# Designs tried in a protein design chat: VHH binders against Dermatopontin (DPT). Part 8

Target 1, 183 residues: Dermatopontin (DPT), of Sus scrofa (Pig) (p45846)
Amino acid sequence: QYGDYGYPYQQYHDYSDDGWVNLNRQGFSYQCPHGQVVVAVRSIFNKKEGSDRQWNYACMPTPQSLGEPSECWWEEINRAGMEWYQTCSNNGLVAGFQSRYFESVLDREWQFYCCRYSKRCPYSCWMTTEYPGHYGEEMDMISYNYDYYMRGATTTFSAVERDRQWKFIMCRMTDYDCEFANV

## First folded at step 3 (VHH)

Design c01 (from x05 with V107T T108I; framework vhh_7xy4_2)
Fold by ESMFold2-Fast, scan of step 3:
Structure c01 (fold): chain B 183 residues (1-183), chain A 124 residues (1-124)
Amino acid sequence: as target 1 above (183 residues)
Amino acid sequence: QLQLVESGGGLVQPGGSLRLSCAASGFTFSSYAMAWVRQPHGKGLEYIATISGSGGSTYYSDSVKGRFTISRDNAKNTLYLQMNSLKPEDTAMYYCAKSRITIFGVTIEYFDYKGQGTQVTVSS
């Protein structure tokens, strides 16, 4: 569901490759199952049918060495039409996304669903290349064996293209106790 | 009943081509990534290629890149493998496989069901 009225962050429960989380301009809310984090992001752009993207996500369990997530929350909204940079607060990892479309700016607002692990901290962080490589292209960001987890993203919006490019922020997590720090 | 039936194998000369087909039934075909795997006589299973449920993503083993093409027709519940520039080393029983592990429907070397197979022999 998209628009000013209703529940813009509707959950789509089909996590298979054959189902998209959202339709064009539809609001959505996607959460990984408990104990899992986002390991892949896929999107297609539909310029002729509303100038919006459909999204799909894949989740995998975190290693047993991290333990159970101690808490999860929805991070602050990142405004439609704006360039932004955000990582999960409290050393959190991205375990979901929610978004709704705004016709006034022809773009989406975004929120991360974040989960934290007691006494575990991000380190050795890096940033991916741009996804998609060019506005309007399909994108697939898939992580394999590198022990890196998504902590957030930076993204730019083009009003002319009516599309976004993303760089994902990837970090390792400590296997030793660490001091709790802001961000 | 879940069933995968491979066909299209046969005897072909080096440099030749074959197109394998796999007819699927008993499950929602478009909801699963599908793979082709092969087993040469007296050797273990070797992964060849995978395709996502939607057909949007494909992956290939290094031994077949540039020579083989995996595709699917979800309306017909059929998986295909187009094999070009065949070599004697491609001689094997070829199996269609339904995946158990997927990321965006793409499977790498894991499956929960395998068909009966179709024999491909590359010999002069």
Scores: ipSAE 0.007, ipTM 0.220, lowest interface PAE 9.0, mean pLDDT 80

Design c05 (from x05 with S99R T102E V107T T108I; framework vhh_7xy4_2)
Fold by ESMFold2-Fast, scan of step 3:
Structure c05 (fold): chain B 183 residues (1-183), chain A 124 residues (1-124)
Amino acid sequence: as target 1 above (183 residues)
Amino acid sequence: QLQLVESGGGLVQPGGSLRLSCAASGFTFSSYAMAWVRQPHGKGLEYIATISGSGGSTYYSDSVKGRFTISRDNAKNTLYLQMNSLKPEDTAMYYCAKRRIEIFGVTIEYFDYKGQGTQVTVSS
């Protein structure tokens, strides 16, 4: 399951035996198993190997009260070298990440894998602190709270540091029927 | 010989404050997320708060948000919990815990390892 994660094999995805989903400057595509969402993000910065990060993710099943995800999709690409803010469209929760490295800017493009739950809406959203706390540091974003789910992130790239800092957008989900989409 | 030693508990009046400490040894403290968990008499373990290895990120249970603050001093290998506006419901044995989430076989767990604990009693 280390090379599959319950999803079809990705041609450019070459999993590290250390549990990292990518090698330095390697493209990757990671999806949580069906019915699960991302609950942890960890990353190490490798300055010695040309200023890139290795990434790892942890997934957990959503509560039975949310039901099964009704639809999953890859969200729009966020371009390498740019600052950006993005949440999953259609009230979606983050259930994966896809990324490719670009040597021209020494940074990565990013896509969220998003899943929506029919008639469930995000509310009481907030943003985490910065990860890592300082450029070049290792990062562990860990959620213990059963009531909050990752919907997206805002992130800033530093060309001087050749690194990126992230703030994750966390929301509760209703356990009652709602019909309004939150973009 | 991983060791976690909690201290700072005691008896306080409702509305009072306490600061708990946890001295860690036997592992690279700064590389691991740490948590505080508690166990009220005759009940199961309840998660209270988590702090990332760098200290850059914190998470709290809804029952303690705005009242408790988790922090760490990586140079001293020490974890802290500042408890304000204490309530009778906060009466419990408090444990610090070492936690890690792995990419495969991940579950939401209260702790990877916990110490012997420190008792907090809030008298009515």
Scores: ipSAE 0.013, ipTM 0.143, lowest interface PAE 8.4, mean pLDDT 81

Design c06 (from x05 with S99T T102E F104W V107T T108I; framework vhh_7xy4_2)
Fold by ESMFold2-Fast, scan of step 3:
Structure c06 (fold): chain B 183 residues (1-183), chain A 124 residues (1-124)
Amino acid sequence: as target 1 above (183 residues)
Amino acid sequence: QLQLVESGGGLVQPGGSLRLSCAASGFTFSSYAMAWVRQPHGKGLEYIATISGSGGSTYYSDSVKGRFTISRDNAKNTLYLQMNSLKPEDTAMYYCAKTRIEIWGVTIEYFDYKGQGTQVTVSS
């Protein structure tokens, strides 16, 4: 009835019966299906069983105008206990997340799964506000604007809260041939 | 108040062309993806095309791919549909629509608002 060709459609990937990708302190690896990118991030904080978060992601197909992803890879590890800023290399878009919990620092290491699109470059990038708004709260980051794709994030760890706040880096992608980003 | 006003429809011969326009008001036009949908007499709504808020991404139904082109002018708050190589089966009331997608546990809604429509008739 609606949206047969290339129309955006959300997908859910469940690795547990409760719909979350991970259990408390469990390592996980999540990849969008081929040709899809992360459009939403949900997380709940579980203090009762050891100050960790459960995560869920939603993916949507990229427009046909971007073409097929030419290459996908896991970016370098961002270490537990540290603040960090990372965008996908080679003009890539975020298409997954990998994480392991480290009891020694009471925090997670993180890796992005990134995919690049030949001759398509990010531009007009901006950062979201922090998610969650306050440590320990649930978070839902949903991209309602089809023009912007997640390229990365910056995040800070609070030793007293044993939690992280995230800002996501969102960019448009060119619909004309280009080799390098202007931004 | 949200308002979408379609225009540019009419009677045209097979193989002809028409350009539809949609004037939008009451919302930040450039912040929303927009779509064209159609409804043949006595049938359900059929998706035609979507364009992202910036105009950087477009999507088309298989039935119109290569024949129709969706575009927008954000400075004028106007959406367009260029229709080429028209066929009798393209005869329908055409609507522009403000798109919506809901994530996590809700029914997917392709549109949250649809205009009044403009009639396209392809006949010899």
Scores: ipSAE 0.016, ipTM 0.261, lowest interface PAE 6.6, mean pLDDT 81

Design c07 (from x05 with S99T T102E F104Y V107T T108V; framework vhh_7xy4_2)
Fold by ESMFold2-Fast, scan of step 3:
Structure c07 (fold): chain B 183 residues (1-183), chain A 124 residues (1-124)
Amino acid sequence: as target 1 above (183 residues)
Amino acid sequence: QLQLVESGGGLVQPGGSLRLSCAASGFTFSSYAMAWVRQPHGKGLEYIATISGSGGSTYYSDSVKGRFTISRDNAKNTLYLQMNSLKPEDTAMYYCAKTRIEIYGVTVEYFDYKGQGTQVTVSS
């Protein structure tokens, strides 16, 4: 669709890259290349240097058995300062992130970029423990596993710490048709 | 200690074939998905192929689909890449990589994912 993306500058990072997607308090939009999904999320926090996080992502192709993604879209905004829980709608997998910083709450709003695989459904879902383990720490979540894919996350904001903790929602995808599955 | 040792690279003409091997030690090989990645001179790392721990699932980048085949022998702790119909664009240093599996939030260092490499050069 026309104009349905908020940030025109796109950055793609491999696990070997040294660069962060964003500077402190900078808005960003990151999309995996077509047919790839997010497999790593890295972040550093600097309370002293602006009370924000810098982010880095890695993507990997999905198995041939899943086929091509049938469609991709930006999921609804999760507002700054709020706790939230969101998975990609329509059985989608996370293939990107978009975020803006809000000075008034010292926090970010977030959107997932989601891609759907026709006739494939999530199952055997589980939730990681929190990242970072403690507010203000670096976080490093890496999953290179064709058995589990990121479908979403739940996150909590601490106004005192001015930071977020994340739990990622990981699911397997069926290898058989599931045409009747919906949100 | 964790070790990945690649071999099998060399000089081939366009249309030729090579079989790369990676000998793994220092970890439970069958418990991890393995990958091949490559780096052309002066460029970044490019993903090539991945195989699950059991060998039951494989995936390939669009640039090598139908030409390359990834496989593994868990009894020998060895990963393979059969490369057919080689093109000049395939010229690169090829690395064996151990993937990371994140379970229950346990973070593992990403440094262990790459061996020392084996050079593949495709020219006439």
Scores: ipSAE 0.000, ipTM 0.121, lowest interface PAE 15.3, mean pLDDT 78

Design c08 (from x05 with S31R T102E V107E T108I; framework vhh_7xy4_2)
Fold by ESMFold2-Fast, scan of step 3:
Parts: structure tokens; sequence; C-alpha cells
Structure c08 (fold): chain B 183 residues (1-183), chain A 124 residues (1-124)
């Protein structure tokens, strides 16, 4: 089985990569505990016939300066077989993932679970490199920059490889009141 | 008003090459996956190749893999199909097709519009 990551933010929740949230082609719905956001995404390519991925996530508490999340919601569906680009609406941060497998396209649909922090706005956004580096490989995206939060992703699907590559959209959040930011 | 206009077909000898073009209008081209499909005389539609909206992902039917290349120029709203090593079996009416926004599939039913087509004939 998979061991612990050993990084500092896991100490608050004793998280490890010991379990996958889904089996091959199984639908799943994963939410961080209240007040936490996704800080790590790990996935392995299933070598079994029908090519799919198993997923694992780690969460960490947001700083007290952000306050409590004012609301959380499931964002709009990103359809199986499509490339897409999506960030959480209303300055939200990613706090979970939901996915169902579609045999007709040999791919998954995806939804982000998003939480907003009242009057806190994203800034200094950037995109990660591609995960996995090549189709079919394991991926392990861990945020080493604890001042950045995942707001979304862009992803491309290869029907030939039956796999996806992801780039994650990372942003800082203000610790002061801000209004009208929504990007 | 959605419109797809194919061009570039013609008569070519076995082993030859052709490049098909499809000019798209009436929708935001870069947001949709596009495909090439073909119909031999008296037969059903056959899927050939699909390309994602950004051009980052492609898929080919086994009958054309390694011989045909699908590409797009989003600045020009144009889809292309480069056809090499043509065989008599490639003789067909070729259509460019717009994918339904939710589906990047390899089945003909996943495309909600196709143009009038361009004829490709491979004969000596």
Amino acid sequence: as target 1 above (183 residues)
Amino acid sequence: QLQLVESGGGLVQPGGSLRLSCAASGFTFSRYAMAWVRQPHGKGLEYIATISGSGGSTYYSDSVKGRFTISRDNAKNTLYLQMNSLKPEDTAMYYCAKSRIEIFGVEIEYFDYKGQGTQVTVSS
C-alpha cells in the first residue's frame, strides 16, 4: 500500500496516501473536511483492461485569516471526452472532486467542490506543469507553496491513450477585505 | 448560422496525397472538438479522426492511423486533414463535423452537424 507523504500540513489531520477513493471505473465524490482545501492530487493509471485512474487527495485547513467558508457548492459539470478549463466561481477554492466514468467515450466527467471565503479574492495566479508528464504515468501533485490554493484546472483527453493530462490553477488569497474580484 | 465548407478533394492515384480543408463559421470554433468522417458510395458514414478544441488531443480510426493527420488553425477557423499513402479504399465523400459540446467520442452519433462534403477518389 501507499505510505505517508511526510509533509507538515498533514499533521493536522493525519492524512496519508494509504487509500484510493475509487476503484477502476467507479464513480466517486470526495469532499475535504469543513474549512479545508485540496493541497495534493495523486493518481495511478490502472493497468487493467478498460484503462482508468484511481485517485487520492490530501486536504489542509485554510488560514484563520480567511475565516470560515461562507458557502460551498458543486461547480458545473465538465463533460467526459472534452478538454476543458474551469476555475471555481465566485473566487472559490477547490475543496473536492466528483467524477463518473462514461463507457461511451472511455473517459470521466468531472465536477469541482468549491468553497468561497467572503471578501477574499484570488491574486498572483499561475499554472502548474502537466500531470502526469506522459499519459499512463503516475501523477503526484503536491503544493510545496503553502501560500497558494487550487482554484481549478485545465485538462486534455486522449482517446488513443484513454487518459488525461492536467494543469492546476493556483492562486494566493487576500487576507484583507476585497470586493468585485471574480476571476 | 452554423456553416462548414469542405474543400481539397479530387482524383489521385494510389500512394498519392491530398490535404482537405474545412472553413467553419457561425460558432466559437476553438471551443468545439471537430472530426472528419467519410461515406463511401452506397455505404454508411465512417468515423476517421477527431481533434479537441485546443488541438491538444487527437484520435484516429485504425484504418487511417499513421497515414492521415488531423490538425486545426483556430486563428483561421479552419480544420485540416492531411491524407498520405492513399488507397482505393479511401475513396469516399469526406465531411468535416462539429462535435456536440459534451462529447469527444469516436462514434458518428456524437456529431451534431456536418458540411456538404468534398469527394476524394483514389484510382489509377
Scores: ipSAE 0.000, ipTM 0.107, lowest interface PAE 17.9, mean pLDDT 79

Design c09 (from x05 with T28R S31R R100T T102E V107T T108I; framework vhh_7xy4_2)
Fold by ESMFold2-Fast, scan of step 3:
Structure c09 (fold): chain B 183 residues (1-183), chain A 124 residues (1-124)
Amino acid sequence: as target 1 above (183 residues)
Amino acid sequence: QLQLVESGGGLVQPGGSLRLSCAASGFRFSRYAMAWVRQPHGKGLEYIATISGSGGSTYYSDSVKGRFTISRDNAKNTLYLQMNSLKPEDTAMYYCAKSTIEIFGVTIEYFDYKGQGTQVTVSS
């Protein structure tokens, strides 16, 4: 019954936890709260008119053993229509994403928001499988272990599919003082 | 018996090219990420490049991006490193390394085995 969950013209709004940071082709800027890092990336592909993705992120506080982030910054822009690989500079961890849609290439430019932790270095790094598994599919990358932090990603763009596949770079962080472990 | 055997090193002039090979045996080669790491004389190990088990993902250190290309031939159990525009700073012993798990690793501390190495010397 429509009266129990909305009007017939509003059934498409029957979303209890829709938490998407953007609408189709909308630019966005998302930052975790201070002292938190990205632990999940979710996305759905909109294949109909206006092909693009909606994005959602989850953040978690870093352990007190890491201390407060010493500085945070926006990394360099990764251009729309290009394949790219980027990790946060200066042993940084990903704490946000910024993106704009470009009609001319039917793709998005991307920037990471990165935070570094003084004298803490990434180690035991690994790369996830492809997200989504195939172009056009939904994706839901969740860090399976709170001990691993996102350092960056590599991504490929398909002009035919008008979509991207992503692999995320995950690392542990030392709990002792270290320098020059730029991995 | 797990074994990694590097070859293809030598003396080359600045601006030259070399192709390194690593022959792997004793494990399911296509199931493991592989890496190239180097050690200049009297210095620590430096991570160069990593490739996933399928070959679908690669990573490069900033010092070699645009000059080196990592690749693999899973049918031949062989890892390659194509080195172009070589500089004196590239002079080092080069090792191939196997990841500890069937997932891509991007740090030397994640690799549980490396071979005897092959020497690359860039000098006029």
Scores: ipSAE 0.000, ipTM 0.104, lowest interface PAE 16.7, mean pLDDT 79

Design c10 (from x05 with I101V V107T T108W; framework vhh_7xy4_2)
Fold by ESMFold2-Fast, scan of step 3:
Structure c10 (fold): chain B 183 residues (1-183), chain A 124 residues (1-124)
Amino acid sequence: as target 1 above (183 residues)
Amino acid sequence: QLQLVESGGGLVQPGGSLRLSCAASGFTFSSYAMAWVRQPHGKGLEYIATISGSGGSTYYSDSVKGRFTISRDNAKNTLYLQMNSLKPEDTAMYYCAKSRVTIFGVTWEYFDYKGQGTQVTVSS
């Protein structure tokens, strides 16, 4: 049955034949289906079409041992034109992204959509390398093993390049009730 | 017909190195994430390293991080695993695996196909 083979999920397709969630300089709001978290982030930089990025995301259900998310919310806004560091509050995992483009600074503001798993805690956290490796390049960050989940990111904006580099914060989640252990 | 053919395994001494190769055919190689998976005799499968279709993203299990390097040559439809500082615990059948869907489509189980494997034995 399907449970033995996993749940099939298609690529998110909203606007283009290429599967991008946004058009150049367009605001967007993307949420994984309920019970899923972001496992891949792809982006291309389009200098010729307005010095902005198009984004694509892939989601995956969390394993049955984590259970259902107990709560989901939009995290605090991270302002356009600034470097920032943010993880989901309350031990949350990233399950979506919201962004608006600001022509005045040639950059985007960002929000994470976060979901928490009430008896599960992050541990063994690490930070990825920079995506893209150089400003203006395609970025393609993928986490294929459900042992590690995205909790947040740090990112820097270059006004000269009109682009961002990202490092993603990845953590394991306990498969036991850590609520009592953290009293 | 979809095929993955692993090679490069063998007997090596502790501290030694091996380079595994996987020749892929029957699908658009650059469109799929690829992985190296190993299975020690009598044990379950362990995902060792994963690489995105473009090669821009890699992931390593804690057991091999810093010792193994995954890479791909999309022009040659070939996946590689450079294995350094080999330990007896690395002894296993090594399989090349293809993602079930394109790199931005996901299922609970990411990988649907693996080849025949290549044996790596680390012994003195």
Scores: ipSAE 0.000, ipTM 0.176, lowest interface PAE 13.7, mean pLDDT 79

Design c11 (from x05 with I101F V107T T108V; framework vhh_7xy4_2)
Fold by ESMFold2-Fast, scan of step 3:
Order: sequence, then structure tokens, then C-alpha cells
Structure c11 (fold): chain B 183 residues (1-183), chain A 124 residues (1-124)
Amino acid sequence: as target 1 above (183 residues)
Amino acid sequence: QLQLVESGGGLVQPGGSLRLSCAASGFTFSSYAMAWVRQPHGKGLEYIATISGSGGSTYYSDSVKGRFTISRDNAKNTLYLQMNSLKPEDTAMYYCAKSRFTIFGVTVEYFDYKGQGTQVTVSS
């Protein structure tokens, strides 16, 4: 509830340089090192100093059986203020994020940085629970299964809360050549 | 020679507790984040918990939050997992892992943890 102590904001924040990719309302572009993909997403919300989030990401190398990424690209922009669902094109895995803040809607636009692996296809896909559990809360999403890779996300924006909730789309990748998995 | 030796697994009844240990050698233990992962028979690996090199930060999967506690003793080069309120679904081979690549702005290293481990079986 608005006006309750401690919700929807936390009174004191420690804005140290301990791995946050961005400051509040700051645009950012984050890419995993070559051959690595995103395995964790951390975020804190600060309503008192601006209705925005700070973000941090963790990356890990893909298995040698997957090979080197054959191509990487920035996916299409998902507009601020909108609900959206997006997975990386061409069987790609998420290897980064880019975002800009828009004061007109008090929200961010988003782009995935995606990498594809030749003749490797996603399978056994599932969707995480919502992060954060409630608007305004801290979120820590770490892979529940070491062998799952993020392919994308679906997210909802609340104009009232001025915050987003996310569900991440997680898939395994074949370790054999696949030319029919896209059918 | 890098080595991780898990212990403390066993058979326990639902609702019971176990404490797993991982003895680390061959590297500067306090400089690396450590993790616990598990693999049920015939299934894929599941992430359980991570602890930073200093022990100042801990992270848990939703399936174990409030029931499991990860901790470390850097003077003894030992990683721990306290498991409370155990459920049949917690039955798995448990592995500790050394991080090797960037997590939360910190350089972290991982290595293959297959082949070792400690079996936890929750059954009446």
C-alpha cells in the first residue's frame, strides 16, 4: 500500500559501485564476454530518488559441446510503458541487455543482445515465476538449473507502481546438429 | 591440483535435517564465490545456492529459500550447506562448485563438478 512504512519504497539505499551496471535513470548497455550468456539478473528499485531500477547481470561460458557463437546482434526495441514478450530470433540465447529510461512514461525501453549457435536448437523450454514477487521489491533471478539458458522474457509494466515484473524464458540447447527443430 | 570433496549426505526422514560439507584444496578459497548444485537421478542439474568469497552475500533458489543456509569457513577452506525441513523432492546428488566468471560485477570461476558429490536421500 502507498504510504505504508517500507512500501512501496526503501528509505535508505547504498549506491556503491559494487557491480551495478547503472545508476537510477541512467541508460546502459551490457554484453557478456564472447562465448558467455546471462545466467543471473539482480535488480533493486528506488522510488524515493526516482522511479527506476538498478540492474546487475552475471555471465557464464556456454559448454564446449555448444561451440562458439556464430553470430550476435541487438534484437528489436521493446518500447517503454508497454507489456511485451520477446525471445531471441534464430534460436538465440540472451548475452546482454540495453536499456534507456523515459521520463514521459516513468519506464524503460529494452533490447536483448542475442547470440546464436550454428545447428543448435532450444528445447525443454519453461518460464520462471514473476520477478520481483511484488512491484517495488528487490529481485534476484539465478538459473534454477545450470543447464538452462535464457532465451528471452515477458514483462508487465504498472503505471501506478512505476515498476516492472518479469518472467524469464529458459531453454536447454541441443548438443547435436539440428536442422528440423525450427519446423 | 584443484580438488573439492563433498561429504555429509545420507538417508534422512521427511522433515529432518542434514549438513553438507565441501573441503576445498589447490586454490585460494577466500578469493572465489562458491555454489551448491544438485542432480536428482536421471534429471538435469539444479542450482541451489551461492555465497561470495567473503561470505557477505548469499543467494538461493526459490525451492530452498527459508529451508537451506549456505555458509563458509575460509580459515578451514570449507563450504557448508545446512538443510532443514527436508522433503522427498530434495533427494539428489549434491555437488559444490568453484565459480570462475563474472557474477554481480565480481570475477568468478567454475569448473566441472561431475563425478564427485554426496548423495542425499529423503525417504521414510
Scores: ipSAE 0.000, ipTM 0.181, lowest interface PAE 11.4, mean pLDDT 79

Design c12 (from x05 with I101Y V107T T108V; framework vhh_7xy4_2)
Fold by ESMFold2-Fast, scan of step 3:
Structure c12 (fold): chain B 183 residues (1-183), chain A 124 residues (1-124)
Amino acid sequence: as target 1 above (183 residues)
Amino acid sequence: QLQLVESGGGLVQPGGSLRLSCAASGFTFSSYAMAWVRQPHGKGLEYIATISGSGGSTYYSDSVKGRFTISRDNAKNTLYLQMNSLKPEDTAMYYCAKSRYTIFGVTVEYFDYKGQGTQVTVSS
């Protein structure tokens, strides 16, 4: 028995024009479905309503060769108004984002949702260019090579622009047990 | 509210070409990645190609690389698929698909198709 039935409306919600995870200055928490990782990040900047961003994410299942994630967790908070660099602990891959807006600094705090793939290790890591290319612009970061997974980011906040630029940290994952990686 | 209307299919001989179109309405077209997916008779959906919202990035399944080209005209809210060097194996109902998110996907589960599709038949 129930008064409200939400399951049939999940598909309809995903179809709406308002596909953004958040409204201006709204806090949000986004997790990929279990066994999936973030492969794309899109954001638009609201110039007229007080300088915040709306965010959206795409997730993809990890290859069968990685196996199932053994553990997932929320990484430590990165404070609003600060420049920071963070990768998922324990060789984890980014599988979500959580954020809250702070009017006192006109910026957001951030957390990664990270998932670990037992005995798989990151290697051949590289960093993307800046997203957006200029403060206030839209950004659309898409993983061009699905051999590379997002492990984290570095980001800079401009108090003048009241916006952030991001560089994403991308790594390959071993197809063998990490315990034997250096023999 | 959301509508996708596919057109341009037909009967062609092996080695021929077709250009498919998809007229989109009911959403901010430029904000969403778009895809083409196909369904051969009696089989499941097969991913073909994706294009980002801006049109700056494209991806193709291995079965169509070098033969098909996906493109979009955001001013006209229209998605295209140029199909060259068609093979009997390309015979299927072709569907225009919108990303469930405002961002990119490259497998069928990240896209929703709402149109009736357009039939492509490659006869030999």
Scores: ipSAE 0.005, ipTM 0.157, lowest interface PAE 12.3, mean pLDDT 79

Design c13 (from x05 with I103F F104Y V107T T108I; framework vhh_7xy4_2)
Fold by ESMFold2-Fast, scan of step 3:
Structure c13 (fold): chain B 183 residues (1-183), chain A 124 residues (1-124)
Amino acid sequence: as target 1 above (183 residues)
Amino acid sequence: QLQLVESGGGLVQPGGSLRLSCAASGFTFSSYAMAWVRQPHGKGLEYIATISGSGGSTYYSDSVKGRFTISRDNAKNTLYLQMNSLKPEDTAMYYCAKSRITFYGVTIEYFDYKGQGTQVTVSS
């Protein structure tokens, strides 16, 4: 016999409303509201000289079984012009993004905003297909599985295309106390 | 025209069961994730369950896990919610909702359409 312990603050909301966090070559810092994680990443490619992307994010509250996030932090910088692979440290989940554009390489540096949930561990991790499917295309990655959370990403930069492709790392989280990953 | 018509609500005693149905028309039903959401009188909408377009994936709010089961019949364009072990706290208007984006729907924020609703009242 289970009951809710509060008044849910969820509304009908059209995520496709114009909500780009940045203009071309503009630096940005986006954080989900406290207790929420990133569930969608959308982006359009600008074909202007010095090509760049505009970014759009959606967040959702984590289930009560995860509890409150115990701490949140900005993860290490992933340098512009480089291929990289990064997950949130300390079993964290992605709850935001920070990025700055570098004219010297015509690419962006990236940081994840990560939040950890005490004694909750990632397991059954998998990696999405590449987004966008081809360089220069729009991308629309939406987590359709409520039980999977974004832990990080791997991305490649093409100097020829002046664009990035991304694969996102998705994991389940335990709803019982643990101190080590099950996977 | 897009239409969602809920049915199956009613008055039940605590511990009872109900099966809700949602008849969908005016769109390609199998191409969209569907959800059940509820709204208690004077309160906001609460996500209950979501099902993928194919029916291969289902998701539940912690408040209903183990008690409610979402399912769909794509041949009949119908969404179902089997509700067991009902509690007074389950009293609400229940709506079926269509995902804005095909095959995606993890939160109420992605639902662009809901039906007229069916009232569930759990009272002794």
Scores: ipSAE 0.000, ipTM 0.125, lowest interface PAE 13.1, mean pLDDT 79

Design c14 (from x05 with I103V F104W V106T V107T T108I Y110W; framework vhh_7xy4_2)
Fold by ESMFold2-Fast, scan of step 3:
Structure c14 (fold): chain B 183 residues (1-183), chain A 124 residues (1-124)
Amino acid sequence: as target 1 above (183 residues)
Amino acid sequence: QLQLVESGGGLVQPGGSLRLSCAASGFTFSSYAMAWVRQPHGKGLEYIATISGSGGSTYYSDSVKGRFTISRDNAKNTLYLQMNSLKPEDTAMYYCAKSRITVWGTTIEWFDYKGQGTQVTVSS
């Protein structure tokens, strides 16, 4: 579908010289192609050129057992300078990210693009270790397990370091009909 | 040609330790995340641990968290898995795997190449 699912320009527009989604302090909006979810998050920190991160995302199609996504939406904004915890509403999976940089706080606001799969519910959820391991380092979070999907994240902002650490929330999805997760 | 060669497996008693190694060649090792996966006899693949190209980030499955440690030596093009407090449930063929990340609507080849494996057997 055109527009709401990020066709044609959001996934195909390269704002960087080296393939990163964004330049330092540049706002961006990234959506996986329809039927795909985020499986990798990569980032580098540039202290000298803006005290900001450049981001890369990778997407993969969901398995046929999940079916087609029934709806997709942009989740509630998480404001710059704040620590937060956010999962996709309505049993949704993360299929994109939107972010704007705010010079007043030297940090980014964040928004997830979420998609839900009818009668499929998250279960056996867990949280990754922190990425990066130390503020200012490169981060490279990759999900190698087909059985787990990103539902959200929790992140902390350090005003001293002017950087964020992230923990990603990963869940399995039922292969049988259910209406709501009790998790 | 991409090549991964696993070693270090063997027979060990419950509670014992083993250190697995994977020698990589044919690609720029430090540019890729690496993983360990295992396959128990007659069962599917289970993902154990992932390490970023720089070695700065690691991921572990719940079944091995606190017992296994993934590490790498980029100067030697070698991936390691230190396995402590081994259990009979850890008995499996262990494989080294290389990932490649592509973005902008392309599919990830999460395992570009995997080696022949090294057998770990935990029994009394």
Scores: ipSAE 0.000, ipTM 0.168, lowest interface PAE 13.7, mean pLDDT 79

